# Ledger of designs, part 6: VH-VL binders against Non-structural maintenance of chromosomes element 1 (nse1)

Target 1, 232 residues: Non-structural maintenance of chromosomes element 1 (nse1), of Schizosaccharomyces pombe (q53ek2)
Amino acid sequence: MEKERQDGLSDKHKFILQYIMCRTAGVDNEQVRELVQEQYGETATVEDVINELNNSLHNFDFKIKRVQDQLDGRLTLHFQNLSGDPVSQMATPYPPVQIELMRKIIEWIMKCDDYQYSLTTLQIQKLSRKEMGLAPSVIESHLHTFERDGWLRQREGIWTFTNHALAELDAYLHNEYESNLYECNACREIVIAGYVCDCGYCLHVYCCKHLAHVNCINCNTPWANATVIGRW

## First folded at step 7 (VH-VL)

Design u02
Fold by OpenDDE, look of step 7:
Structure u02 (fold): chain C 232 residues (1-232), chain A 125 residues (1-125), chain B 110 residues (1-110)
Amino acid sequence: as target 1 above (232 residues)
Amino acid sequence: QVQLQQSGPRLVRPSQTLSLTCAISGDSVSDDSVAWSWIRQSPSRGLEWLGRTYYRSKWYDDYAVSVKSRITVNPDTSRNQFTLQLNSVTPEDTALYYCARDQGIAAFLYYFDYWGQGTLVTVSS
Amino acid sequence: QSALTQPASVSGSPGQSITISCTGTSSDVGGYNFVSWYQQHPDKAPKVLLYEVSNRPSGVSSRFSGSKSGNTASLTISGLQAEDQADYHCSSYTTSSTYVFGGGTKLTVL
């Protein structure tokens, strides 16, 4: 690897950092891998570059976080500001009403019944109308914005958090909704797509497949009997 | 760059508590992408993982079964370090102790990339 | 958790290829692809050579490669050099969220 500047980062590292920073919804690990290889050759690894970047970024309360998709295990990289409330930080790009709506949506998702951690468009519309007096068309517009910006994803009218949102809101969710969230016993990340055994053992869908897809590691009960977390 | 600097007594009497400190530079003990481990090495037992501490919106600790009843790994965010406490030591606990950074659960990489310089701790009366 | 099984020692001549095995159980080596290998020179801390069975960190020579079959992981060193004389340790993450190491292998370059 190239010599680091006095600030601890080479130009190539800065370039890679900029690449990641410009992709606010996260960047696929494979894309970064290609970039790293392009910059440093085939012997360079994403992990090493990210570690080196983080070694510098921590001094400024920034971090690149790797997030694994809860379903398929795909890795994405996310630039994170560790200073302050991530929801409050959204105030920069979003009007107050959108921030409030986002807070409400987060709450509704986290307090959703039956471990769904998701909402339908209709549910959001109803709740938003009731609690915020927002018209359906306005809600749709805001949802589109949230989707565009990588905070929420929808499938067939069902909305939930993106990997980016989970990464950014991790601390917030733990602080505000500790009693409403599950953590994966394998990777200790929040579970919005996974299983929880009757014994309390919880795994992401991917983690379950990776570790023990047949029976619960804790009590040996078949996962087929476990409660499903999320809609997937 | 990440550096781990170990410190602590090198001689401990039987039944006392072994205490070591690992000071971190170039990273944070509360980095949620890594974990901080203690590993020891002896001629008879080779390398042995003892335990780790890590932050994932809250603090977690994992310990090896062999020492679980006697071990405590604690973070110190104010000093950016983490410590090892091993109670009721016996001569069998004589070993070269390492602190190490684990690329941790959240990183989905389970290996140790940075190590301390090691501290030989002898348990003797 | 019991230690992984490694040969106590292996030897080879310069230019040769040698393989070090690491045998565990379905709860460690056989359970995950989280096997790592470390090189340790005298009076030095272990240095990671491979992670996740076969991945090389930056700075690690391509002469080092890894594989796994069943409960056995293998480290292969090709084009053996004098500098490769060291102890080699395998490690595996376990289903109990712990780490286990092998007993270590002393490699002598003849």
Scores: ipSAE 0.321, ipTM 0.767, lowest interface PAE 2.5, mean pLDDT 90
Fold by ESMFold2, look of step 7:
Structure u02 (fold): chain C 232 residues (1-232), chain A 125 residues (1-125), chain B 110 residues (1-110)
Amino acid sequence: as target 1 above (232 residues)
Amino acid sequence: QVQLQQSGPRLVRPSQTLSLTCAISGDSVSDDSVAWSWIRQSPSRGLEWLGRTYYRSKWYDDYAVSVKSRITVNPDTSRNQFTLQLNSVTPEDTALYYCARDQGIAAFLYYFDYWGQGTLVTVSS
Amino acid sequence: QSALTQPASVSGSPGQSITISCTGTSSDVGGYNFVSWYQQHPDKAPKVLLYEVSNRPSGVSSRFSGSKSGNTASLTISGLQAEDQADYHCSSYTTSSTYVFGGGTKLTVL
């Protein structure tokens, strides 16, 4: 396997980096593992290559973040920019009205009642009309754009953040919505699909299932009695 | 290339505080994809994980039950290092101490990929 | 003492295969796939051989392989070489968010 040179990255590392960068909505970790094995041999590990890339990228305020899906635990890799305002940077191609709508949707999701961390299309349309004066057809067009660009996802008209959006917004959400956050006690990532015990101990759906806990380890209350976070 | 370089005193008296430092090169102590652990080794107990610190939007710590009342693991971002403090030491704390990089929290891999050179610490009584 | 049980020693001749066992409980080896193996030569720090039961980090020979059945993980060294003479440690993450280690196994190459 080629190693990082003092004056830069190897050509194989650059190829892997470009592969990830070109897939702005994220790339499956196992696809990158296959590429790493193709480029470096069957004994090569994706973890080592990503770590070497991140050591180089750190100096330029970039990184590759591994994101675990909160439901099924599938890992994806996301190229992210650590500098600047994440919302304005994510929305660079958008007109100012769409940028402000994204800020509002983030706020509405984070302040949503009943642990939902998601909004229906109708809720977004109603809030957008009330707070921004936007017509329902305009909102529907903007939501479709956000879905196409990988910022929001929906199931049966229920909208929430993609894994890509969570990765890009991580610092923003911690800075602006600290009191509205739930964090997984196992992996310390933000929870929008999971469980919170009455005692405050919180786990992603996958983390709860994967760690095989029947009861909360903090207060011994069954997880079956816990409050569900998100709609999934 | 990640390297961990340990430093600190090799002799500590009972009831005092054991303090060791691990300097990091080739990575950042605030790298939010890893954690930073202390592990010790003795003939009577073998390898024993003591605790870790890690950054995930803020700093977190996890400590082994056996030492949690006496241990602190502190990051130092300005010097790119992390320290072990173990209070109220006894002769049972005599061991070879290692710092290590821990892959566990973000990816659920839970192994130590880089280790320091080790520091033998003797508690004099 | 140790939460994970390993044989104290094992031996083999060059070219043979040997297996080192690591037995835990449903709260560690049996409940999770967070088993790792480390090789330690005299006066050296441990070096990771395997993680997640069977995955090899870059630079680890394919002669090292791992498996798990129930509460027991196994490290297999194929094509035994003189340089394999060392101590071998298993480790697991636990349901209590801690790490546990085995007592270690001294491998002697005859």
Scores: ipSAE 0.201, ipTM 0.671, lowest interface PAE 5.3, mean pLDDT 86

## First folded at step 8 (VH-VL; from s02 with heavy chain S57Y)

Design v01
Fold by ESMFold2, look of step 9:
Structure v01 (fold): chain C 232 residues (1-232), chain A 126 residues (1-126), chain B 110 residues (1-110)
Amino acid sequence: as target 1 above (232 residues)
Amino acid sequence: QVQLQQSGPRLVRPSQTLSLTCAISGDSVSDDSVAWSWIRQSPSRGLEWLGRTYYRYKWYDDYAVSVKSRITVNPDTSRNQFTLQLNSVTPEDTALYYCARDQGIAAAFLYYFDYWGQGTLVTVSS
Amino acid sequence: QSALTQPASVSGSPGQSITISCTGTSSDVGGYNFVSWYQQHPDKAPKVLLYEVSNRPSGVSSRFSGSKSGNTASLTISGLQAEDQADYHCSSYTTSSTYVFGGGTKLTVL
C-alpha cells in the first residue's frame, strides 16, 4: 500500500491512522482506545477519532471499519479499501495464478455443502488439482501466504475467511454470492459461524449467546434444533 | 464531534406531508456501525420512536407500527443527511421532532441514541 | 409499540438518593437487557445516562446506577444535586426491532 498524506488531519490523527493501517489483520479496539487516551487524554473516545478519520478517508475511497468477531464478540478495527475489485486488491502482490486461486477458494467456501463455509486443506488440494492443475506442495505454500497476509485463517486444518477478509469482501460476497450467504438478523453482517432456524432467522454464535434466548424469536422453535453454520 | 443539524418547515396543514431533514457532520450517513432515527415528543405521548434507516451492505429501514403506513426515512449520501417524510398528517402529529444516531443495529448490542439533533417543533393546523 | 410505565413525578432533597421505576413486558424489559435511560433538561434534547440496564457511557457520573428485576428496570440517583432536576425517560428495544419509551418522570430537587 502506498503512503498517502492527509492534509486535513493532525499529527496525532495521522499516528492513529498509521497504527491501524500497519496491522492488516485488524487491531484490537481496546488497544486503540488506550492509544487514543494516551495521545488525547482520558476524555477522548476512539469513536470520535475514528469518525474524524473516516470523514477524511472517504474522499479517497478508504474506511476504518469496526468488526465484531462472530464467536467471541471481540471488536477489532480494520483499514478497508473501498475502490475497485476487492479480490485484486487483497492479492495485489501475488502472481496471476495465486490471484485466481484466491477467487476459487472464495467460490469453494461460499458454495460448500452442509453450511460449512470452510474447507479442509485436503479439500483445497483436491479442488485446486482438479480445477487448476496445481500440486499439493504449491497449495500449501499459497495457503501459508494467505494466512500470513491475514486473508485466511485455519483451525486444525480447516480454512475460512478472517474478519479482515470478510470486511474487504462484504460487498463482493453480497453481489456475487447472494443466494449462498446468510445474514445475521441481530446485526445484519454475513454469517460464517452461527445458527439458522428452519424459519430462516439467523444469528452469529456470539449474537445468539448474547440475546439469551433458548428459542428463535421469529418462530419460537428451540435453537437446539437449528442448523449450525460453519465449523468452529 | 458528531453533530446533527435539523431543518424543515414548522407549520404543516392537515392532510399534507411533513418533511424534515437532518444533516450530519463528524460521521457518515452510510456509517455501517450505526443507524439514523427519527423520534418525536409530545405532551400526550411523550417520546415516540418513529423509524430509522441504516446501511450495512445495502439500505434497510424499520418503522414503528403506529406510523408505518405513512412514514418514509431516506438517506442522501451525496449531502450526508437523512430525511423524514410523514404523509397525511393530522393535529395529533404536532410534536417536537428529533433526529438521532442510533446504536441499536451496531454490533455489541448497545441499543441507545448517543447524538441528537436540536429538535424541530412542528405544528399541524389549518 | 408498547408503552413503558414510569411514575409521573418524584422529588428529593440535595444529598438524598431516589429511584425511578420503568415497567414493561416480557417482550421488552422483561425479556431482554436492552434498557436505557435518558436525562432531559428543559429545552434540551435527551442525553443518555445508562444503557444495557446498568452501563454508563463515558462522562456520566457514577451517581447514576441501574438495575432490573423481572419486568421492571430502575434508575437510582445518589447524592442528588440541583442540576439533576430534569425529566427522565426509560427506553427498551423490543422483539419487533423497534424502540419503546416510558412516559417520563419529572424529578424535582427540593
Scores: ipSAE 0.207, ipTM 0.645, lowest interface PAE 4.9, mean pLDDT 85
Fold by OpenDDE, look of step 9:
Structure v01 (fold): chain C 232 residues (1-232), chain A 126 residues (1-126), chain B 110 residues (1-110)
Amino acid sequence: as target 1 above (232 residues)
Amino acid sequence: QVQLQQSGPRLVRPSQTLSLTCAISGDSVSDDSVAWSWIRQSPSRGLEWLGRTYYRYKWYDDYAVSVKSRITVNPDTSRNQFTLQLNSVTPEDTALYYCARDQGIAAAFLYYFDYWGQGTLVTVSS
Amino acid sequence: QSALTQPASVSGSPGQSITISCTGTSSDVGGYNFVSWYQQHPDKAPKVLLYEVSNRPSGVSSRFSGSKSGNTASLTISGLQAEDQADYHCSSYTTSSTYVFGGGTKLTVL
């Protein structure tokens, strides 16, 4: 069924890889599923194809990462560059000032008070003015760029990471902000939208919903009494 | 293709430590997308999950309650393998032991075992 | 953790459809959709048939399907064939970050 692999990947695999790579903000898992089925038939799975791709990509410090939306559980696939600092990798498209601003925003999000893992426009403006001397209009322009490029999302002036950003910054966040991050006890991914029980047990919003538990499974405290992580 | 090759003694005396090794090929023990599990099978108890180890920017271990006090699952990155240690064994620990790759980590709820070792029958006897 | 409950044995004739049930609790089968099914032939390791209740890995026949209601998951085998004679095991990930297996079901094709 498949052409002989000359360089380790079949033409169909290369096609699927290209499809994913061309969508820098991520691609819906269902779209990839449809593509895989079209190429290999209905019995083919996304997981098998992705695993095979990742086996090849590993040698080049790339990876296709699956990300589950922390609120609704939607799955997306992201092509990741694992070489170097993801923030530094932004040097190509962004001037140094924007890179520095992004680094600061990441820091502010990760270190923000009350487990919010988000910032208001006003907070970003105030902090940026104070620490970088940037004018509000300049900050707004940069924020728009970050939003456009899929790093940050905003709702009603509240800014946080996109799923793409979480995918790209995953290693960076673990390395730089280990003491400031929560991991979901169910899926072991970073939590920016979820709950943390007093006992320390933590779940994404989506994960919590699907556990069908009223109480914390670790200490039996009602989830209603848990601390909310993030603004959502 | 991922392959798991098991090794270790097949006879253990009561109160001693059961030790098995699972060598991995075609994947890395530190792959942050998979976990590495030990499962045993006996006629009396069927399949029983014992524990797993996996890497997610740090090492994690999960153990079954039934063996938690006696079990250790350790990765060996230098040899690309992981091991099982079960202390203070009794005849009840006699079983066919399997190592397996677990897909149940990293942003996907794919909690199943896709690759298995060949199995090692371990008999606990005096 | 207590094993999931499966029937000890089921039987069917070639061409028939059979269903194997797997009953757990709200902490396992009733929690997430983390139910998987395995086929095991004599002297072989288990082979995954379904994951996430109803998803088939590559190479698994469409004759195998799965569903879940409440704390009970079900494996259905349609168009029963002689080669389907084997042991079948259900598994579930638990809310305690552990796995639990069923007691296993022996399927005999008559």
Scores: ipSAE 0.397, ipTM 0.799, lowest interface PAE 1.8, mean pLDDT 90

